VHH binders against Uncharacterized protein F14F9.5. Designs and how they scored, part 29

Target 1, 296 residues: Uncharacterized protein F14F9.5, of Caenorhabditis elegans (q9guc9)
Amino acid sequence: TSYSTSNGIRLMTFNIWNSGANVENGQQKIAKHILMVNPDVVALQEVYANVTRNLTLMLGHPWVAVERNHEYPDTAILTRHVLIPNTNLSTSGAVGVKIMLRTGFMIHFWSLHLDYTSYGPYAANNKLVDKLDQIMAGENVGRGPQIYEILNLPMMKKWMEKVEDVPIFIAGDFNGPSHLDWTEQTKKIHGDWVIRWPATKELEEREFSDTFREIYPNVVSDPGITWSTVNKFNPEWNYTIPEPQDRIDFLFYKGPVVPYQILTYSGCEKPQRIPFHSKNDYPSDHFAVFADYTFI
Below, E stands for the ipSAE of ESMFold2; O stands for the ipSAE of OpenDDE; V2 stands for 0.75 times the mean of E and O plus 0.25 times the DockQ between their complexes.

## First folded at step 12 (VHH; framework vhh_podentamig1)

Design v1 (from u1 with Y109W; at its last look DockQ between E and O 0.68; V2 from the best seeds 0.79)
Fold by OpenDDE, look of step 12:
Structure v1 (fold): chain B 296 residues (1-296), chain A 122 residues (1-122)
Amino acid sequence: as target 1 above (296 residues)
Amino acid sequence: EVQLVESGGGLVQPGRSLTLSCAASGRTFSTYAMLWYRQAPGKQRELVAAIYGGSTLYADSVKGRFTISRDNAKNSIYLQMNSLRPEDTALYYCAAGWTIGYDEDMEEWYYWGQGTQVTVSS
């Protein structure tokens, strides 16, 4: 099936790793890779103050940005389309906004960065851990509540009421895996655990679709790993313990769109692992994720 | 599973052109990114070009000289290589996968062809 570009949209989520601070010319490289992917909308995470200003300057007209309303924004949304005034929303871990595409379509878009503490896969891969609640510690206190906050925001409820007309996208770094990836089929690589990760499960229950799993249903052949480009071993143990690699950056959607492509992205050049990462062309410790949708 | 078969490699003089072809099996041709990698003797494998949907990506070393294209009807991608240089000498691989980029585990992330040898020499 061929989809018309006139009725299409490319979305990207991009954790920019402390606003590019860990590589030489990081902000320039962030802008470079955004332009290479050429999305319509970008969900940014780990955004420092004034970084979106710099990025929009580098990207040029018509790129604009909205940030979470906080001294440390962390999350932001970039777009080369039109931000609808007075529609931006902020939560503890996310920013949302209504965007009018130049094609005339409207979207509701969220960029989120969930809490990073008590990363579940660490516990899952610890042989001393024998209780599920130890793995869920960060989910119950941080990431779960943050997803709930987004979904139960009054304006989000209003968006949900109109989802048949205006699609909702939720993109970002969840700092946790998907319940769709941690299954009986994959338990051998996950410390023999099958985990229903609450953040992604909650979105599923609200009838949001995980774009990657929709396009790639086989969890074994297409793992869609987004963590990490550079963090392969734990530095606290002199790089002797492997860092769990997982899919933690997502694009969810609900509404009148159909995805037809989704890919992870780390550029053309090989990223060097920590601690040799300073000259990397790709400026992030996360793979970016971008997807193409058609309005129906 | 995706099977990839490369063809079109050979020996050419500097400045000449060569077109590589990659035939893909199955219905997954439209889903995955299609890529060309190359590996010179004693060097690391490097991404040369990628095509995904209507978009293309090129390594800096080949920009302006190489063109990646696809034919959906033939389930094939191509690499048109112009203005070839000795440094372009390598084994060229066709790849398909859910990712664009190099990773230590990329051997598991891509379906790979067997490769076709390109030698540029006077």
Scores: ipSAE 0.899, ipTM 0.947, lowest interface PAE 0.4, mean pLDDT 95
Fold by ESMFold2, look of step 12:
Structure v1 (fold): chain B 296 residues (1-296), chain A 122 residues (1-122)
Amino acid sequence: as target 1 above (296 residues)
Amino acid sequence: EVQLVESGGGLVQPGRSLTLSCAASGRTFSTYAMLWYRQAPGKQRELVAAIYGGSTLYADSVKGRFTISRDNAKNSIYLQMNSLRPEDTALYYCAAGWTIGYDEDMEEWYYWGQGTQVTVSS
């Protein structure tokens, strides 16, 4: 093939929607779709206890996992490469690890699942609030502090000091949109708001790059929606109002790599909406996202 | 900016082969996935195959029988369809975009061809 396996890497982020509990044979279907994408590393979100054990059994050798250090992990990382001992980091919403590819290249990789409460886009799009301070109050108690928590870990500071040697990837479900997507050009579909969403803004200020928006800079023509495959009308309103649709699953990077491809993914069969989703082949309410990078 | 034109459809007997072609024109072709979808009468459109950065992906129903390929010099993609079955009867569409799968809004976000009919029957 022309797929570069000598100096390339494919990374995937996949919110697995309650560990596949919402569809029949969900964990088998999660494993199926990971194999169809054929990634080197997967960031998982909504991971129940013992689910990574089941998934690595289904994926087979040499797949291994690391989970956030908690009895209810929520986030995990899968890889077919080598986990470097004593590099596992856990926060309230994330797990990180150093990985050595079989080629000898090294990466630092994070799987995130940021707080979903006080979802600002819902309030903004439905005009439930009329001042920026009200939206930012919700962001300042969850998602913003969770990014700060990661960046201030002592080992993460060491990873940042060496980022020119070993790239850092931050992947996952941010449960909030990018400041790059809520702009003057898109305000009409965002309740007339332009908002500098703090979690993605903080990463930009640390010079992380948003892979999707780097490859697709036009937010109007290429919105990159990842939420949702099945939730188009909110079940809390008895399916009578539209659910906000945004790009909330990201792959960020910093260091000596260049991205050359990024795609959202939901398999080959059209998903049925909630509540008719139980037989879906694609087992999630998020699109997965995967991207290819070349090491420099 | 991207325009897609399919060709190569037709009526064939079960077990025979066809090659579909899709000529693409315009910019940003190299960053998009190129895809084949199909839609049988009264059915939802479904993904058949995708090619992206030298990688390929196939629906289970066609795996091993269909092959997608890309000629960057001609800015074209192809779908080689072998061992055709009556269930493969559909209107086949070429598409380009950033999603592998199905999104109800993809008609707005994607570039689509007009489709080419493939009919497999006695």
Scores: ipSAE 0.755, ipTM 0.893, lowest interface PAE 0.7, mean pLDDT 87
ESMFold2 (binder alone), look of step 12: mean pLDDT 80; pTM 0.808

Design v2 (from u1 with E108L; at its last look DockQ between E and O 0.71; V2 from the best seeds 0.00; counts 0 for: pae O 2.2 > 2)
Fold by OpenDDE, look of step 12:
Formats: sequence, C-alpha cells, structure tokens
Structure v2 (fold): chain B 296 residues (1-296), chain A 122 residues (1-122)
Amino acid sequence: as target 1 above (296 residues)
Amino acid sequence: EVQLVESGGGLVQPGRSLTLSCAASGRTFSTYAMLWYRQAPGKQRELVAAIYGGSTLYADSVKGRFTISRDNAKNSIYLQMNSLRPEDTALYYCAAGWTIGYDEDMELYYYWGQGTQVTVSS
C-alpha cells in the first residue's frame, strides 16, 4: 500500500507493451502491478482499443480512464481521482486532462508516447554513423514535432498561464533519451556522442523539471535505465548485437510541487529476455517509473 | 561511495525467527528504495522485499512471513523473518537504489552489501 499524505501525489508512467499482449495474462498483470505501486495517476502507453475499460474493471472503483481520441488510443490516463469533464486533450502522440484530486488539489496531466521510428541510440552506437543528423533523424520528423504540438496547443498555453496555481505533469515514453544523460561524462557508453536530445531539451527550455535528474543529479552513478527489461539483444541479428539500454521514460513537472522520491519498477520477479518472456510476471519491455510529490 | 553492511544472519531451525539488519553509510537514502535480496546455492539472486517511502513490496514466497522496515534515524533497514523454512536458506543482501525490480545488470541499479548467511536446518 502507498502512503499518501494529504498534500502528496504519486504519479506513474507505464508502457504496457502492446497492452500486455506479449505475456500470459498480460492485462491482469498490468492491473496487478499498478495496484502494487498504487499511484494516484498513471500515464499509459501502447494502449489498444477497449483495454482501458478492462483495466478499470480489474482495478475497480474508483479508477477511471481517459484515452487519446483515436481508433488506436496508444496513450491513456488512469486515475483513482476525478477526471474533469471536457478537459481532455489529444495530440498525435499524447492525451492530456485536468484532474481533481480527492484532497482538493488540481493537476494538469499528460501521457505521451512519442514516435518510435529511427531510434537515435541505434545510430549513435553504429560505428558507420559519423553525422549527427543521422542520429537526429527521428527527432526532427517525429518526436520533436510531437513535443512542439503538445506545448503549442492553445489549451496547453492556458494551462501554462496558470502553472503557479495548478501544476502540469508530462509523463510517458519519449522513445528517446534525455539531453541530461548524454554528456561528456557518459559519451563512452553512447558511441562517443554527446547529444542534446530535442524533446527533453525543449521541455527544459519551457522550465519543466526532469524529476529523476532533479533527485539523482549524477548521470554516471544513477543512470535510471528504463529500456529495457527484456530487450537486451537485437532479434534481427539473431540476438548477437546488444540493445542499447537507456532512460527513455520520464516524469516532468512544472508548478507548485516538490518531488521527494522517484523509482523505476519491474516487480519482484526477474523478467526473462526475449524470446523467453511469455511467462514474465512483469508484463512490459519498459521499466515503469513512479514518483512522489508534495504540493507547496 | 555508499556502503552497506548486513548483520543478523545465522543457523536456525525451521519455524524459528531471525532479524537481519543493514546499516548504510556514506549518504542518506531517503530517496532510494531499500531492498533485500537473497541467493541460494545454484540459484539466481532474487528480490525478497523492498521498501520505498511508506510502501512495501514482497516476493510471493515470503509474503506473510517476512517484514521489511526502515529506520531513517539509524540509516538502517531490517528484515524480520518469521516461520523460516529450509528453502529460505541463502546469502541475504541488502541493497539501495532507484529501482524496484530485476535486470541482468542489477549492479547498475543498486549499491550492495557483502551479504549475511541465513541457514535454516533441522
């Protein structure tokens, strides 16, 4: 059980790996681990149609959900608090909503799943790649524009105007690392590259804080890896090429809150690597991330 | 560097109780998960219990029998083990980190103690 103070909130981001389709009883396991963490709000990614309905049924009252307005939702938000009607927002890679906590506090919350194509770390770790634009290909055409879309949405601008009163949280799978993690100190493990990843850099420029780096400022001793629990080698090469491991799931915040804890999560059982993952208790190829905040 | 030192292990009979202690030094762990792992001979290291903030997590095999607790003032964590079984025999490790879970490269996520041996035998 989670300890919630009257002025506290626990947030979680959870890529549920094709809605649990890759493990036995995947949806049940998703619900199980959500309940084990017991967050106030969950940002979900890779949500199939009608999956949130099933999850809310398994989680029970008072859990409710909102999905991105699309046939394939992909992103969703679960909460055991109150979704404010007619406040949900959808972009190409995200869903946002205003939530009234049962304690009376209000929050604005985004769940995002940025474009997965042209994953930058693959290029960075390719010895044949010698140009930065090759690494940035997916950022420029996919992930960057999607972050811009969220930030420039008219309603988001209104949220930003009131950020001193109502905090904004942006949580999700960015399908790209943080500019804070790829530094001169870490370049040896990143193909000798120092990369200012646009998605996270843009949020920083808008004065959003990366919760993990705020709490764990040392990039070498505290890498905070979220990718991957099961993908350790590339199956396209008969599992002979290592999969780059990176922190790509984030909790960003702006407004009158202070984080005091953040953790990655994969449960109590060791997940088996692909292709032996079907019976894993933890149903995702991502570590989940959850954080605790205090309202100030 | 963070140092963790376990104590309290020993030989006990089945059904008995034992309390493990872990003392941390070098830094405060208020933002870290504190964890107990164990490794039996010939088996993989497994997560036994974790505490993160006011929440706890237990392996199914120890639920109802083991209790993890934290004393921030003493910068220590404890594992109360009741109703011990032969299958609980293992080297028990204290760990501190920013994650709760498994990875093949667990050393990337945790600071580790040297371990304390627990042997349950009639």
Scores: ipSAE 0.313, ipTM 0.732, lowest interface PAE 2.2, mean pLDDT 92
Fold by ESMFold2, look of step 12:
Structure v2 (fold): chain B 296 residues (1-296), chain A 122 residues (1-122)
Amino acid sequence: as target 1 above (296 residues)
Amino acid sequence: EVQLVESGGGLVQPGRSLTLSCAASGRTFSTYAMLWYRQAPGKQRELVAAIYGGSTLYADSVKGRFTISRDNAKNSIYLQMNSLRPEDTALYYCAAGWTIGYDEDMELYYYWGQGTQVTVSS
């Protein structure tokens, strides 16, 4: 944390499940859990209009926010540090900004929420599916192009050119697994598939590092599941079909930082499954993820 | 094998204190969070406290009364429990893993101790 280390930063990604609308007092619970994690910067997904204003009031000074857009934000960034003016970027699925820590260190930070349609694991776990293009339908028209959009913004290219001065973080809900998790060692739990999921693969090809998998390289012993805290059986089949469980929320980084800790988070109380979730203390159907880095 | 061994439980009157210890055998869990969970009779296991990277986190029910700490030289963590109440009666477990909270597969992926009983009664 920046309180305990002058060269440190804690980053969090938190899909807030319809801005807390699915649980009682959801926005208060979102703020509570942000304070319990005590991050420097939070990537939010599923953000409704006016929610960042409410959250920053609950978190208190000096918390501030930037949203992808004001009418339908969907993604936002919260921080207790300084948003650098005129540096915010928006895409169809993401918002990015430059942040200066109170210590003077700077970062470039993205909150992303990739398209959720044609979710690949549903096809991959269907025994009648035997062709890769059946699985990749949503990747080629949604999630893949959204990563490409971020990476090809002219200002993002300039951020990449200077990455050894100012690190870049990409955090959020990818709505798809990592290519690092669907391997020969794990294929039996993935419908017998090994799949190079393009959104995470593209980031690896640009030399971004997956913080969780860097710290926990063994996908069998440390799966790191982030979907789902409450959705274990598919409601469209009256809860008779298992919901695929995967790590789909990531913290990627590039530049002069070294990670030393990453955790998934769902608070202290066991969540009740859908449809019995309305009183849950943890207000989301995703685990949050937070990580600590040291500047170098 | 890597093992976690709890000690320090016992019978104590309300308002008193206890210190629980958890020793890890054979190696340091340098990247894992270290955690205390508890399970009362007929209840689910719940998270009490965690220590991770120099930070701590506490359940609301124990905040201000319990303190988690780490001694790296002894490869051990501790739970100082002050102002004990009857509702703190439980089997207390030490754990190591990559999550703060609850995952239905926790027994498969995390390291767990055998538990130490704390009983708070008149």
Scores: ipSAE 0.738, ipTM 0.888, lowest interface PAE 0.7, mean pLDDT 88
ESMFold2 (binder alone), look of step 12: mean pLDDT 82; pTM 0.832

Design v3 (at its last look DockQ between E and O 0.75; V2 from the best seeds 0.00; counts 0 for: unsure alone 63.3 < 65)
Fold by OpenDDE, look of step 12:
Structure v3 (fold): chain B 296 residues (1-296), chain A 121 residues (1-121)
Amino acid sequence: as target 1 above (296 residues)
Amino acid sequence: EVQLVESGGGLVQPGRSLTLSCAASGRTFSTYAMLWYRQAPGKQRELVAAIYGGSTLYADSVKGRFTISRDNAKNSIYLQMNSLRPEDTALYYCAAGWTIGYDEDMEYYYWGQGTQVTVSS
């Protein structure tokens, strides 16, 4: 059972790993785990065409969805509440919408999936890499610009002007770590690098709060790893090279809310590693993240 | 850091009930998810139940039989186990952490020492 307060909201971000295509009964399992967490709003990534339709059917009334306006949606938003018509926004890596909660509160909500190419931690963990620019390659051409695109949309600026009344949430798979996690304290596990990852740093500069790091300030004891449930070694090297494990799925917020809980999630059953993942109950190669907020 | 101490384990006959307790100390009790795991001899440790805020989660094998609860005033969680079966025999662990269902060494949990539950006729 889920606990709902009159002035509370649970948000979830869930990369559904190619719409569940990598496990048996993937879409059903996606719906299952959404219902188990029972959030008010879900940020989905790696959404194929028509998948949100299937998910809403499986979830049942009153679940509704909005997708990024592309042939391949990739990002979508599910909610048990009301999508405000003609408020949906699309960028190269995200979809946003205004949601009216059944309690009467309003929120602005983004689901994003930033560019996956040139994943920075790979370079950081490569002993042959000695320049920061090599690590930032994907940030400079992909993930950074995509965050900037969201923040500089005219409508997003309008949302920001009203942030004192209507909170803004930015949730999703950033395909990059947080500047808050790659510090002097953690550099030994990050190829001796301290990296100010642009995507998360930009949000901080715009006074968005990282919910997880707010609740768990200790980066060593509470790393909040979201990548990966199943990808532990690189298959290109016959699984001999470890896959960097990082927190890359986030819930950011700005506005009149206070978080009081945030957790990563992979269900009750232990996921099996690639290539033995096909029967996993949890259908994703990402941990999901969900958080609870109170309106103030 | 969080310290966890389990109690309440023992030997019971099939069909009987048992209540486990876990007392937490150290960090804020409300911050982490609180969980019960169990490990039978020769088997992998498995998640039994979790409580986070006002929400609960159960493994399919224990749904309808086990109930996890918390007492914030006592900084404790409980596992009420009804209709116990021989297959419920295991060392039961209390855990606290920022994740529900971590798949590796589960290094991101604080663990208790465990309490033995044996169900036998």
Scores: ipSAE 0.890, ipTM 0.945, lowest interface PAE 0.4, mean pLDDT 94
Fold by ESMFold2, look of step 12:
Structure v3 (fold): chain B 296 residues (1-296), chain A 121 residues (1-121)
Amino acid sequence: as target 1 above (296 residues)
Amino acid sequence: EVQLVESGGGLVQPGRSLTLSCAASGRTFSTYAMLWYRQAPGKQRELVAAIYGGSTLYADSVKGRFTISRDNAKNSIYLQMNSLRPEDTALYYCAAGWTIGYDEDMEYYYWGQGTQVTVSS
């Protein structure tokens, strides 16, 4: 492994699909793919108890972890840099921390995993659904409140006040698409809907930038799909109806950085679809996302 | 209009080297990854190497033997293939895209036409 450039940072978000339990040697493969991407900081989702301990052992010195403060962590952050003591924050769906890079630059970093219930694209792609509130069901009771919880923590408000000194990154699995991707240009592939998905819209209103869409503004040619590597047909219909494919894993930022690279990642071997996935080299049903930023 | 053009394939003996080239024209791919894939007869197309913003990534089967590089002045990428084995025999494709690995049916890549590499005694 190696560090990023002297004034740069690589961030990764990686939903690890039940901590690798769905794939043989899943935790070893998670660590392998983290090393192949070579990030400075990783936001993890679907983290079981003891998994970050196993992963940091596999990754080796100087990798360390912070988990959401709960018996089932679900979210965690891994880094090869320095966790600043007494800066850990936990919410119902996220963990945040201040990190000092070995170059001396500081960041505030969140790993989030928003509620998965009432996934809006299922409703939007159902032709029997013709009202917006049928599509928005999960946003008002799960995902929306979870974003609000993060943004309104007293310490997060303090981080926001100092954002021009220390950038803030919010990374993770939103379990919902971006309002930037569901537009008039793309409605034909979204059940003829244009939806202003509130979780991503609220971050935009707080002047966070969606790194992928900033670097790739063309939603038609560059959709940035992160769901799914292995779930291509809906299990509700015994795999006979296509599963909606969307970008639901994001890297948001605010503060004195400029992004110059972002990519999705699924390794070097093509994932086999459910139910033939158990020997996959890439151990997740989400694409990982990583991005490079330069400090200003 | 976007074009990727590969060259440098051929027949070589095991243990020898080849350099593949891919020239991009009509458009720059400054934010995309540039990639090499290969496809052997009866097999699916597989990722060999990627280069993105000065970083590189390699499939396990070629690590240490193959090197991907870029010449920005020529808007070209290269694949230096050393210590070639019969298992490296394939049609090699240059690609550009926002994903490293696989998207649905590989539809979000720009592709070259391919150049054949055959490793046989």
Scores: ipSAE 0.782, ipTM 0.906, lowest interface PAE 0.6, mean pLDDT 88
ESMFold2 (binder alone), look of step 12: mean pLDDT 80; pTM 0.816

Design v4 (from u1 with T28I; at its last look DockQ between E and O 0.65; V2 from the best seeds 0.00; counts 0 for: loop humanness VH .164 < .165)
Fold by ESMFold2, look of step 12:
Structure v4 (fold): chain B 296 residues (1-296), chain A 122 residues (1-122)
Amino acid sequence: as target 1 above (296 residues)
Amino acid sequence: EVQLVESGGGLVQPGRSLTLSCAASGRIFSTYAMLWYRQAPGKQRELVAAIYGGSTLYADSVKGRFTISRDNAKNSIYLQMNSLRPEDTALYYCAAGWTIGYDEDMEEYYYWGQGTQVTVSS
């Protein structure tokens, strides 16, 4: 069918690149590609004021939204199912909510957008960098504390206690790679580093599963790159040096579900690179990611 | 490893139909999404249709005219192309991978067929 099975769910994460401001008709194109994927729930990142209202109007009934509780939301969740009242959680980089599907199944779902500054791969691919502390700068100040904040919310602890009843999904733009992807096998394309990136490592230690890497365990044949559709050479250097390409958008889960499909997504037309991107049909500089799960 | 094998291209008049087929190895067929791409001279390669799990996806330009399907017993996918137009003229490729989209820098991570030519001419 065009939808998930009666006991299934499709989840999507989609960094919408400045709420579509970088392409013509960007918000219309964001809505178009959500409809093309046909997900049950979408984690959005780079969400500016009023954008979820515009998107839910374009998507039509029964689409609804919840935003991070801030005047500039940055993260939001869209769904065609039921947002459970009084379950909204907000942190400095994320929004969470409980959702009831039309089938009666329930999930706890997070959209996160971790701090982008001091992007670790830039340091790791710099041949003058020879100390781990230089690479980890953004992890210990921005991204790491943001994961800690989510995991230590009182209600999140409650959700974790009940995870065998209601699964928890954490989806979004981590602005950093997975520790599962930076290995001995791949170090030659990572400045000869093997890095245990703490944001993804912390989730693994809490027994969350990385859906992409579970379905595709081979990091060499199936890298799963999500950054970037349009940024292949760094614009700060007038496009003269390569931009590190990594998987930085994830779908993590814990609880009574089994994943059976995951894909990256950038639409049907090839995106044109920065600075020739303004007419792209796919409105983002990230690949979206979507995955299918069966409830057990 | 056994790769993708395509067939069914040809010359056809506008308004008529063709069916393309692509046979894959069982491992590829069960592991990856299966896709049809096309490339016309002077145009960039574009995704036409994909089939993955129990779902399908189509480019806007072919929606309602083309149908992708699969036959699990033969490890094959098909592209039924109805109401063909001159702008559908292209080299059609089947492919397999973990992505819906085309990025030439990621081309090495796809499995590709050899291509089959479809020409729609009055």
Scores: ipSAE 0.792, ipTM 0.915, lowest interface PAE 0.7, mean pLDDT 90
Fold by OpenDDE, look of step 12:
Structure v4 (fold): chain B 296 residues (1-296), chain A 122 residues (1-122)
Amino acid sequence: as target 1 above (296 residues)
Amino acid sequence: EVQLVESGGGLVQPGRSLTLSCAASGRIFSTYAMLWYRQAPGKQRELVAAIYGGSTLYADSVKGRFTISRDNAKNSIYLQMNSLRPEDTALYYCAAGWTIGYDEDMEEYYYWGQGTQVTVSS
């Protein structure tokens, strides 16, 4: 199926790893890779104060940004389209905004960065862990509630009421895997666990679609790993313990759009692993994810 | 399953041009990125070019000299290589996958061709 570019949109989620602080010329490299992918909208995570200003300057007109209303923004949204004034929303782990595309279409867009503490896969891969509650610790107190906060925000409910006319996108770093990926087929690589991760499950229950799983239904052949480009072993154990590799960066959608492509991205130059990462051209410890949609 | 077969490699002098072809069979590559990789002796495999949803990406070392293209009717991608240099000497691979960028840990998630040798020498 061929789709017209006039009715298309490219969305990207990009954890920028402490605003590029871990590589030389990190902010410039962030801007570089955004321009290389050339999305319409970017969900940013790990955004320090004033970084969005710097990025928009480097990206140039017509790029604009909105960030979470906090001293440490963490989450932000970049777009080369029009931010609708007084539509920005902030939660503990996310920023949302209404965007008018230059084609005339409108979207509701969220950038989220869920809580990073008590990362579930660590527990799942720990042979001493024998209770599900140990794996779910961070989900119950952090990531779960943050998803609930977004979904139950009064304005989000209003967006949901109009979802047939205006699509909603939720993009970002969930700091947890998908319930769609941790199945009986994959349990051998997940410490023999099948986990219904609540953040992604909640979105499914609200009839949001996981773009990657929609396009790539085979969880074994197409795992869609986004963590990590550089973190392969745990430095606390002198790099002797492997870091679990998982898909934790997502693009969810609900509304009158159809995805036709989704890819992970780490640039043309191979990122060097920690601790040799300082000169990496790709400035993140996450794979970026971008997807193309057509309005219907 | 996707099968990829490269062709078009050979020995050429510096400054000359060469066109590589990759024929895909099996699953259509409408969703995957199609990529050209190369590996020189003693060096790591590196991404040369990618094509995805009408977009293209090039390594800095080949920008302005190489062009990746696709013919959907023929289920093929191509790499037009102009102004070839000795440093372009490598085994060139066609690949298809859901990720753009090389990582040895991610290599298993690509469909790979067998490769075609390109040698640039005076």
Scores: ipSAE 0.913, ipTM 0.957, lowest interface PAE 0.4, mean pLDDT 95
ESMFold2 (binder alone), look of step 12: mean pLDDT 81; pTM 0.819

